VHH binders against Polyisoprenyl-teichoic acid--peptidoglycan teichoic acid transferase TagU (tagU). Designs and how they scored, part 21

Target 1, 284 residues: Polyisoprenyl-teichoic acid--peptidoglycan teichoic acid transferase TagU (tagU), of Oceanobacillus iheyensis (q8enf3)
Amino acid sequence: LIYNQVGAVVDTMHSPLSRDSDPDRQKEINQLYKEKDAVNILLLGVDERDGDLGRSDTMILLSINPNTDKMIMLSIPRDTYVNIPGRGMDKINHAYPFGIVDGVGGPDLSVQTVEETFNLSIHSYIRVNMEGFQQGIDAVGGVTVNNAQAFSTGGYNFDQGQITLDGKQALEFIRMRKQDSRGDLGRNDRQRQVIQAAMNEAASFSSITKAGEILDILGNNVQTDLDMDKLQTLLTNYAGARNNITTMEIEGHGETINGIWYYIVSDEEINRVNSEITGHMQEQ
Key: E = the ipSAE of ESMFold2; O = the ipSAE of OpenDDE; V2 = 0.75 times the mean of E and O plus 0.25 times the DockQ between their complexes.

## First folded at step 13 (VHH; framework vhh_surovatamig_d1)

Design g1 (from f4 with G101S; at its last look DockQ between E and O 0.06; V2 from the best seeds 0.00; counts 0 for: pae E 4.2 > 2, placed apart)
Fold by ESMFold2, look of step 13:
Structure g1 (fold): chain B 284 residues (1-284), chain A 121 residues (1-121)
Amino acid sequence: as target 1 above (284 residues)
Amino acid sequence: EVQLVESGGGLVQPGGSLRLSCAASGFTFSSYWMSWVRQAPGKGLEWVATINQDGSEKDYVDSVKGRFTISRDNAKKSLYLQMNSLRAEDTAVYYCARVESSWYPDYMDVRGQGTLVTVSS
């Protein structure tokens, strides 16, 4: 009953990309997971606000190599100046709402834009809204992180050292930038820690009933093209990589073009990012 | 087209009060977090306060806590900043801003001309 319940909830969250109708694509992706090859997963944190199309203001590429037990977490700045297919040059976070308006799909155009920008394959995506983020943290029973510096924000105090966070606290923990002397590097470190801790809790599920409860809570706040088999594979055969996560930054500079601020990334940096991810994926 | 129009600035003595207003149009006001930012003479932009969609969450820079109150009226599409116990260091051009990311409220869209607040004897 529990496995049937899990299957039903995964089917609700399951939202394949339009390109997934290609059988050659399906065969390729299935073989990657079957053979324990490296996989790239795009995380999209979206803002679903009433009366406005959301933007993907969190974009993180997780590159997971189960053969080296390493994961690269590539943070993609929301304001990165890129070509969006069918739209021209714009901020990369606009791909999500443009995909909806153009009938392509929000996750579909986001994935396509990242793939074309970095010349990388993205094998799966996970899209969450803010409620899904909080619910996911709460459902695994919270997360424990090692906070580099004490700060207070959003009505919470975050002590230096080991702290345990519920979903609301975790959201405020990853939001903070102004009080961090390390700037965005500090925020990326906090994101890495929360993601790592959440994966640790997910991989250590002690009962089938807890797994079913978590999936029920997530519901429509999470969308993904991962099916049940791939989710199980990630939580088992790929789980070792969660203990060796490296954050990767995209170098660039701010520039105002016609009154709009963008994050400009050189072709050389694009190629460096491609080379490092590709090399990571190919390592045995 | 998104528009944000600030008003209510002026000259005030130390210890005095002012209430700033921001009229919003061209977007669904009630769907966005909103902020006040300020720019003192010769300095960069400083975040002052942020309010969520229904006003249930408010946050302030430490230097204004207990003195300033951010509020909003979604029916009037208006953002407010009540500034009490004003000090010379509060002298700045004040801008209202639409928060562009509810995930990361530090991404703010400043569009208006601002409203000048001068605190002097």
Scores: ipSAE 0.222, ipTM 0.611, lowest interface PAE 4.2, mean pLDDT 85
Fold by OpenDDE, look of step 13:
Structure g1 (fold): chain B 284 residues (1-284), chain A 121 residues (1-121)
Amino acid sequence: as target 1 above (284 residues)
Amino acid sequence: EVQLVESGGGLVQPGGSLRLSCAASGFTFSSYWMSWVRQAPGKGLEWVATINQDGSEKDYVDSVKGRFTISRDNAKKSLYLQMNSLRAEDTAVYYCARVESSWYPDYMDVRGQGTLVTVSS
């Protein structure tokens, strides 16, 4: 009964990629989850503003291995200079709006761009807008993070050290970039912290009912190609990985090209990232 | 209130020099990339130059390379554009602009009222 209700909510959020229509693809992905293999989930945080197609300002690859109960969180800097299929060299976060404009889909082109950039397979995606993010944080009762440097933004003061954030505070916290000497990398770090904290809080919710309530709150603010079965599998078979999270950063340097700042990542660094993720996935 | 105020424009002969200034207020100037843009009569807005927070990185539109120099003084919250070897094609209203987002090249949320540079014999 409750399962059906939750299922209905999940169905409202279900937004498969175009490639997911392929029966062979479906079989492959289903088998992956069924057999408890390592999976890569691309988390997309999109800033949806009025009149805007959205920006995937937050791009985090979650690599989850249920066999080792380990998870890698890889932050992908939004300004990473990459080849976007059909568009050429640009910031990786441009894939999302380009995908929409090109008619292939925002998540579709984002996923494809990440796959081709890092030579990794992305098995699933979760897209959340800022509203959904805020609501999600509130739904789990807030998050506690360790703030490296005090700063103020959006009418809030964030002290150094352990701080507890509600949804609105967390949103401002993860969006701040200009007051961090690390720029986008600093933001990425804050994002990872908040997400990790949120997962920890969510872990306390063992009931499908609570999960359903949270999903209901999020509503259309979340889109994913995960169906109910896979979500359930993640919550049960993959949940242990939240206790062993390793964060990865992509090393690079800034370069201005034609007045636009890009984060330049070497092939060597790309290969490192690939190797780390691949190795993680292969561990038994 | 966030504000940018340009100055230094005027009439100059071809081959002459001019130095533009921009005074910033109402925000943490040193935290932002800054740019100069210009709009010639009958033309659209054109990017001219960009400088990062500490001035260690600069970029220019090709047509001004070697002639223009962008710089900043964070202590004075000021942006500068040294224009040498001016050409008639450089005639435009020059704007100081704050680069808020690197996502949109044109997303300069703050721009001054501009200062007119006229290069004519």
Scores: ipSAE 0.137, ipTM 0.542, lowest interface PAE 2.0, mean pLDDT 90
ESMFold2 (binder alone), look of step 13: mean pLDDT 87; pTM 0.882

Design g2 (from f4 with G101S S102G; at its last look DockQ between E and O 0.21; V2 from the best seeds 0.00; counts 0 for: pae O 6.0 > 2, placed apart)
Fold by OpenDDE, look of step 13:
Structure g2 (fold): chain B 284 residues (1-284), chain A 121 residues (1-121)
Amino acid sequence: as target 1 above (284 residues)
Amino acid sequence: EVQLVESGGGLVQPGGSLRLSCAASGFTFSSYWMSWVRQAPGKGLEWVATINQDGSEKDYVDSVKGRFTISRDNAKKSLYLQMNSLRAEDTAVYYCARVESGWYPDYMDVRGQGTLVTVSS
């Protein structure tokens, strides 16, 4: 059956967190999806290079509430100055390689760091590398975004207004900071736009066969603790939330500490983020 | 080949001024953040200053704030460090460094051979 084939592909991407081995945790997460409760999914874009463990340069929290059919997309600046368990204060994107080195897992430590920083529960994660990102965009047939300002980077020209991007273009688009007065925040905005567009394109595919083909293309470039059942649930019961996406930005300021630039976020801002996400999750 | 070549170092008296230059080649200079770092005798490498692609963002180590100014000329593929009110403690080999590209280009990966700055009476 086609479903079984798709399932097999999903299994190749399945990479549970260490904590997912706990039967109680499994029950909790399974129940959450089964009962259509709000879920938080952490998206990790990882810069994997030869000889490099990579960093989670892109971190986006998706908070999805199927009861309200609303989604919050929270960009977490990679340079956010946070406490990484076992490592101390550092950039939040360093949690990923530290997790690998420490043997707890890249996604594991990233998830834990986000949870402890914002006092939120992360229920699932999706990790993608640059290749996976490009492949994903191409697999959905490209994405259309609204570019606020014309710029050129990576050999591409991006005009102002509505533009359509393939995988390579999209990657360059979301990496640019040079010509954006907002710096990394501008980049975060572009990332959100591309992801939102990609979700919309993916949702347009009603065929499980097509979904399977896309997943097969992505291969090992995508890792997630989501199994086939949860993915199916997301595509069916949670899909409505894509039509009502609210984007959140974390306010802060840049500061150099010991020769390293960090994005400093106040406790008040952390609390604001927590309150908004928590409130969103509790809405009926 | 990626290359950074520092110049402008020399002997200067305390309170004096010096301007360092860095010539870049082998890469798209205007696409990268750039930094100055220094190493004093018997000490480790110390970060001094950083500048973004278009010069709209600059940052300095506290000890040089108000005295040093980092700047760049993308047309000339050059990085500069204006050093005023120099102190004995500023004595070091100064290096220009490129910030590496990844998902985001924010990690230093290449630096030149350095230029020596000696501040002495």
Scores: ipSAE 0.021, ipTM 0.319, lowest interface PAE 6.0, mean pLDDT 88
Fold by ESMFold2, look of step 13:
Structure g2 (fold): chain B 284 residues (1-284), chain A 121 residues (1-121)
Amino acid sequence: as target 1 above (284 residues)
Amino acid sequence: EVQLVESGGGLVQPGGSLRLSCAASGFTFSSYWMSWVRQAPGKGLEWVATINQDGSEKDYVDSVKGRFTISRDNAKKSLYLQMNSLRAEDTAVYYCARVESGWYPDYMDVRGQGTLVTVSS
């Protein structure tokens, strides 16, 4: 009975991209996971609110190489000036709502835009909203991180050193930038720590009843093109990479074009990003 | 087209008060967190205050806590900043901004020309 509930919830959050209808692509992706090849997974953090289409304001490419047990987290700035298929040049985080409006799909256009911008293949995606983030952290019993510097925000105090965070605290923890002497590098480190701690809790979870509760929450606030077999493969064959995560930043500069601020990334930097991810994926 | 129009600035003596307004149009105002930012002469933009959609959460830069109050009126699509006990260092052009991300409220969309506040004897 528990197995029935777990299977049903996983099926509900499974939302294939339109391109996944191609049987040859499905065979390729399935074989990639079966052979333990490196995979690229796009994480989309969206902010969906009443009367407003969500934007993908958190975009992280996870490049996972299970043969080296290494993972790269590439943070993609939300305001990056890119060509969005069917729309022309705009902020990359607009791909998500444009995909919805254009009938392509929010995750579909986001994935396509990232692939075309960086000339990289994305094999899977995971989309979460802020409620799902908070409730997911609460459902695993919180996360423990090592805070580099004390700060206070959102009505919470975050002591230096090891601290345990519930879902609301974790959201405020990853949102802070202004009090961090390292700026965005510090925020990316906090985000990495929360993601790593959440993956550790998910990988160690053994309670059937608690697993069902977590999947119920995830099924309402999570969308992915990963099926159950690929999810299980990631939590087993690929899990070792969670212990060696490197953050990668995209160099660029701000520029105002027609009164709108963008993050401008050079072709040289795009090529560097492609080369480093591709090299990481090919390492044996 | 998204528009944010600031008003209410002026010349004020130290210790005085001003109330800034921001008229919003071209988007669903009640769906967005809103902020005030300021630019002092020769300086970059500084975040001043942020308010969530229904006004239940407010946050301020330390230098203005207890002196400034952010508020909003969703029916009028307006954002406000009540500034009390003004100091010379509060002299700046003040801009209102949409918070573009609920995940990262430091990503702000500044669109107006701002309103100048000058605190001088």
Scores: ipSAE 0.092, ipTM 0.528, lowest interface PAE 5.1, mean pLDDT 83
ESMFold2 (binder alone), look of step 13: mean pLDDT 87; pTM 0.886

Design g3 (from f4 with V99I G101S; at its last look DockQ between E and O 0.56; V2 from the best seeds 0.00; counts 0 for: pae E 5.3 > 2)
Fold by OpenDDE, look of step 13:
Structure g3 (fold): chain B 284 residues (1-284), chain A 121 residues (1-121)
Amino acid sequence: as target 1 above (284 residues)
Amino acid sequence: EVQLVESGGGLVQPGGSLRLSCAASGFTFSSYWMSWVRQAPGKGLEWVATINQDGSEKDYVDSVKGRFTISRDNAKKSLYLQMNSLRAEDTAVYYCARIESSWYPDYMDVRGQGTLVTVSS
């Protein structure tokens, strides 16, 4: 009964990619989760506003290997200069709105762009908006992170060291860039920390009922191609990986092309990322 | 077409005040964070102030804190910058800028033509 209730909530959030309609694709993905194979999940933070299609301003690839109980979190800088299928060279975060405009879907084109850029397979995605992020953090009871440098933003003071954040604080925490010498990379690091902390908090909830409550709070602010079975599998069979998280950053440099600033990543760096993720997935 | 038009610039003595205005059109103004940025002669673009959609959140560069106030009127699709206790170092072309992301209020996508503020004795 509880399972059915939770299932109903998950169904509300369920938004498959166009390619997921292929029975062979479904079989393949289902088998991966069933057999506890390594999976890659693309996390998309999307800016949703009235009158705006949004951009995937936050892009994090989660590579999870349940066999090794290890996870890699790869932050993809939003301004990464990549080829977007059908659109040409642009910022990677533009794939989302382009996908909508082109009728292929925002998550669809984002996923495809990441796959083609890094030559990786993306098996699932989770899209969240700003509201969903804040609500999610609150739903898990807040997060504790280790702040590397004290700073103030959005009316909050964030001290150096271990700090506990509610949803609103966490949002401000991950939005800050100007007071970090690393710029966007620093922001990416904070994002990873908050996500990791959130996963830890979520994992502490042993009941499917609690998970359902959280999902219900999030509502339409979260979209994913994960169904109930896969979500359950992630919470149970893949949960161990949260204890061994490696964070990856993409090295690059800023360059202004035709008046627009891009984050330029070399082919060598792309290959490094590919090799590391692939190797991680193949580990037994 | 998205358009931002600044006004209110001029010559003012040190210690004086000036109020800049920005008229926005071609987009849902109330949905966007807005910013003022400035470029002094021979210098790069410098962020000055940012305001969220409803004005409940404001942020300033340290050098203008306590002197400048950013505000907005969504009904009029207007952004303002009240500049008090002006200094010579505040001399610059001031631009109104739209923030392209609610996630990251530091990313600008559109700016106006700018209005010149000159602080000189």
Scores: ipSAE 0.358, ipTM 0.705, lowest interface PAE 1.2, mean pLDDT 91
Fold by ESMFold2, look of step 13:
Structure g3 (fold): chain B 284 residues (1-284), chain A 121 residues (1-121)
Amino acid sequence: as target 1 above (284 residues)
Amino acid sequence: EVQLVESGGGLVQPGGSLRLSCAASGFTFSSYWMSWVRQAPGKGLEWVATINQDGSEKDYVDSVKGRFTISRDNAKKSLYLQMNSLRAEDTAVYYCARIESSWYPDYMDVRGQGTLVTVSS
């Protein structure tokens, strides 16, 4: 009964990329999961708005190696100056709305842009909006993190030490940058902690009632090209990697080009990112 | 084309008040968090205040808390800053900014010419 509910919700949220209709592509992806190979999943946090197309303001590549039980979380700055297929040089977060306008698909063009920029394969994607993020955290009963320093933002106080966050608190927790002495590294660490804590809560689920609540939330605010078999494989055979997450930052500098600010990343840094991810994926 | 047009600046004595306005066009104003930022002569941009889509959440830099109030009127596509108890250090060009990310409200799009506020006797 639980699998029937999960299967129905996964079918509702299942939104294949256009390339997923290629049988050779699907065989390759299916084989990766069957052989328990390392996989790369692009997490897209989108900013949906009434009357306007949103942008992918959170872009995180999760590189999961189930054979070493390690995960790399690569945060991709939203303003990164990249070539967007069919559009030319722009901010990487514009790929999502351009994909919609161009009839390619928002996740489709986002995935393609990341792949071409970093010369990496992305095997699956998960797209979530802000409502889905908050509701997902609430549905798992909150997340527990270890806050490095006390701060207040968004009308909430976050004490130093171990704290438990609901969905709105978790969103404000990952947003904060200005009060963290570590800058963006601190924000990336807070994102890692929330993602890790959410995966821990999901992996520990045993309640039919909680499963039903999560299915309702995920089905409305999450889209993915993962089918139920791959989701189950991730929650079982790949779940060990959630205990060993390393964050990666992309180094660069700001530059204004024709009156528009961009985050510029050198070819050397792109090559470093590629080498570290591919090395991680190949570890035994 | 996205436009932000600031107005309401001027010369005021210390302790005085001004109300700044920002007229927005070319985007769905009610869908965006908005901010005020300022640039004092010879200085970089300083964040002043931020407001969410429906005005239920507001935040201010410490130096203006209790003196400045950010507000918005979504029907008029307008952002406001009520500035009371003005001090010499509030002298700056004030810009309204569109928050480009609801996920990360520290990403601000400043487009207008700004409006000059001068606090001097």
Scores: ipSAE 0.164, ipTM 0.575, lowest interface PAE 4.7, mean pLDDT 84
ESMFold2 (binder alone), look of step 13: mean pLDDT 84; pTM 0.858
ESMFold2, look of step 15: ipSAE 0.120; ipTM 0.544
ESMFold2 (binder alone), look of step 15: mean pLDDT 85; pTM 0.860
OpenDDE, look of step 15: ipSAE 0.313; ipTM 0.644

Design g4 (from g1 with S35H; at its last look DockQ between E and O 0.08; V2 from the best seeds 0.00; counts 0 for: pae O 7.2 > 2, placed apart)
Fold by OpenDDE, look of step 13:
Structure g4 (fold): chain B 284 residues (1-284), chain A 121 residues (1-121)
Amino acid sequence: as target 1 above (284 residues)
Amino acid sequence: EVQLVESGGGLVQPGGSLRLSCAASGFTFSSYWMHWVRQAPGKGLEWVATINQDGSEKDYVDSVKGRFTISRDNAKKSLYLQMNSLRAEDTAVYYCARVESSWYPDYMDVRGQGTLVTVSS
C-alpha cells in the first residue's frame, strides 16, 4: 500500500527526457541500474521566478559507484563558459531556459550541454526548484554545515563554524556568492555541504515510508527521469555511497567578455574532470 | 535600500572631457562588479564599461576603448567614468549598474536614475 502511494508520487515527478523515448536508450539505462553499474546523475537547481523560465543556478554531477560505495560530487559553476548546442558559447546555466525556448526541454539541453562539455554520459537527472529545495531540507529535519565565513543575507545571519539551517536558511545560505571572496566557487562549496548534510540526515532512505513522505512533500517541485524502480534501486543498492563522498571543484578563472563575466575552464581541466569521473566509474 | 546615484553629466563640445560619478549605498559595494551603461536617444541600452571588485579587471565596449576609463573607490563606495575625446555619438543617458544575476540581460540588476551627457558643437 505504501509502495503504491510512493509510486503514485514518483509518477507525478516523472519527466523523461526526449531521448528516453528510445527503446534502446531505455534498455541501456535500465541495464545500468539493474547491473549496479556506476551512474551519473545531474542535479539541477532551478531558480524559477514568476514570469521567468529560470536558469540552472545549481548544477551538480553525482557520480555514484555502487561497487566501491563511493560517490563524487562535481560542482559545475553556473557561469562556466561553454558551448550550448544550438545557441553557441554562453554560461552553462543558460542551457536550461534555452532548452525550454527551443522546445527541446530545459533538462534535455542542460544534460546535453554537460555531456558535450565534459565528454561524459549522464544517465539520469533530478531537477528541483527553490521551493522544492527548501521543502526537502525541512523534510529531513534541517542540515548542519560548517560555515567558513560569517555573512548575512536574506535577513539571516550565518556565523562562522558549525551552524544548523532550516529550509529557508539553507536556501539563502546556498544562494549567496557576493560576500564570498571565492564568488560562485564559494557558493558551490556551500551547496555541496548542504547536499551532503541532507543526504546524511536522510540516512533512513532505506525506509520506503520515509522516502515516500519526503517525496510527497516535494510534490511537483521535483522533476526526474527516474522511475520508481530506479529510485528504489538508488535507495537500496547505491545508498552506501553516501558515506563516501568526494567533492570535486572545477578550476578556472573569471573573464569578462563583452561586459559579461564568465568562468573560463581550460581544456586541460575539462580533461582532468573527465578522467577522474571516468576512472571513478570504472573502479570495481 | 539599494541605491545608485549618477552625477557629472552635462553639455560638452566634441573632443571635450567629462567625469561621471556614481555613489552607491545600501549594499556592500566592494563585493560587486560594476558597470556603466548608456542609452542614446531612440536607441536601446548599451553596455559601456565594466570593472571588477578591486579594479584589477576592466573591460570596455570597442567604441570607447582608449577614450574612456572606468575606476572605483571602494572606501567611498563610488564608481567613476572618465570620458575623454568625446564624440557626438557618445550622447546618451549614462547609468551606473550593479551586477548580480547571471541571467543576461538581467545581469545588471540595479542601476541609478542616470546622468545625461550631451556632446554637441
Scores: ipSAE 0.018, ipTM 0.324, lowest interface PAE 7.2, mean pLDDT 88
Fold by ESMFold2, look of step 13:
Structure g4 (fold): chain B 284 residues (1-284), chain A 121 residues (1-121)
Amino acid sequence: as target 1 above (284 residues)
Amino acid sequence: EVQLVESGGGLVQPGGSLRLSCAASGFTFSSYWMHWVRQAPGKGLEWVATINQDGSEKDYVDSVKGRFTISRDNAKKSLYLQMNSLRAEDTAVYYCARVESSWYPDYMDVRGQGTLVTVSS
């Protein structure tokens, strides 16, 4: 009874990409999950406003190898100068609103742009808004992280050491950059800690009743092409990877082109990223 | 298309006051959090103050707390910075900026020419 409710909620938030209508592609993706192959999942944190279709301000590629129980989180800077199919060179976070305007789909064009930029396959995506992030943290009962440096922001004080965060605190915790002596590296570490802590809290559920409550909340604030079978596979056969999460950064430099600031990434760095992810995926 | 036009700068003595204005056009002003930022001679851009959509939430860099007040008028699409008890270190070109990302408010969209504030005897 409870399982049927959970299955129904997952089905209502399921939002396939346009390319998912290809039966051959669906067979290939289903086979990857069945054979317990490494998979790449693109996380999109979006911010939509009146008069603005929104941008994918957070872009993280999760590369999960269930055979080594390892996960890489590749942080993709929002301002990365890339070719966007149908639009030419622009900031990678513009792919999302361009996809909507061009009738391709926001997640669709974001996924395609990342794939073409890095020569990597993306097998699934998860798109979340800020409300969904906060609600997800609250629903798992909060998260405990190890804060490297004390700071205050958003009306909260974050002491050094182990602290427990609710959803709003977690959002402010991952937002901070200006007070971190490590800059963006520190912010990415805070994101990793929150994501890992949330996965650990979710994995500790003793019944599917709690899982159903979480999915019900997320069903309004999450879009994904993962169906219930793939979600269950990730939470079982792939779950061990949550214990060994490594962040990966993309090196580059800022450059102003025609009055617009971009993050420029060399072809050599693109190739390094491809090689490291591909090597991780093939590891036994 | 998106326009942010700063005004109200000038020469003022230490301890004086000045009110800066920013006229916005080409976007839904009331949907955006806004910043004031400044650039002192030979230095990088420094965040000064932030205000949310309806003005119910405001934040300031420590060096200006208690001296500066950010405000907005959504009907007039205008952002303001009341600057009291000015000090020599407040000398800078001041820009208004819209928050480009609600996820990461440190990303700023600075578009105007700025308005120069000079604090000296």
Scores: ipSAE 0.216, ipTM 0.614, lowest interface PAE 4.3, mean pLDDT 85
ESMFold2 (binder alone), look of step 13: mean pLDDT 84; pTM 0.864

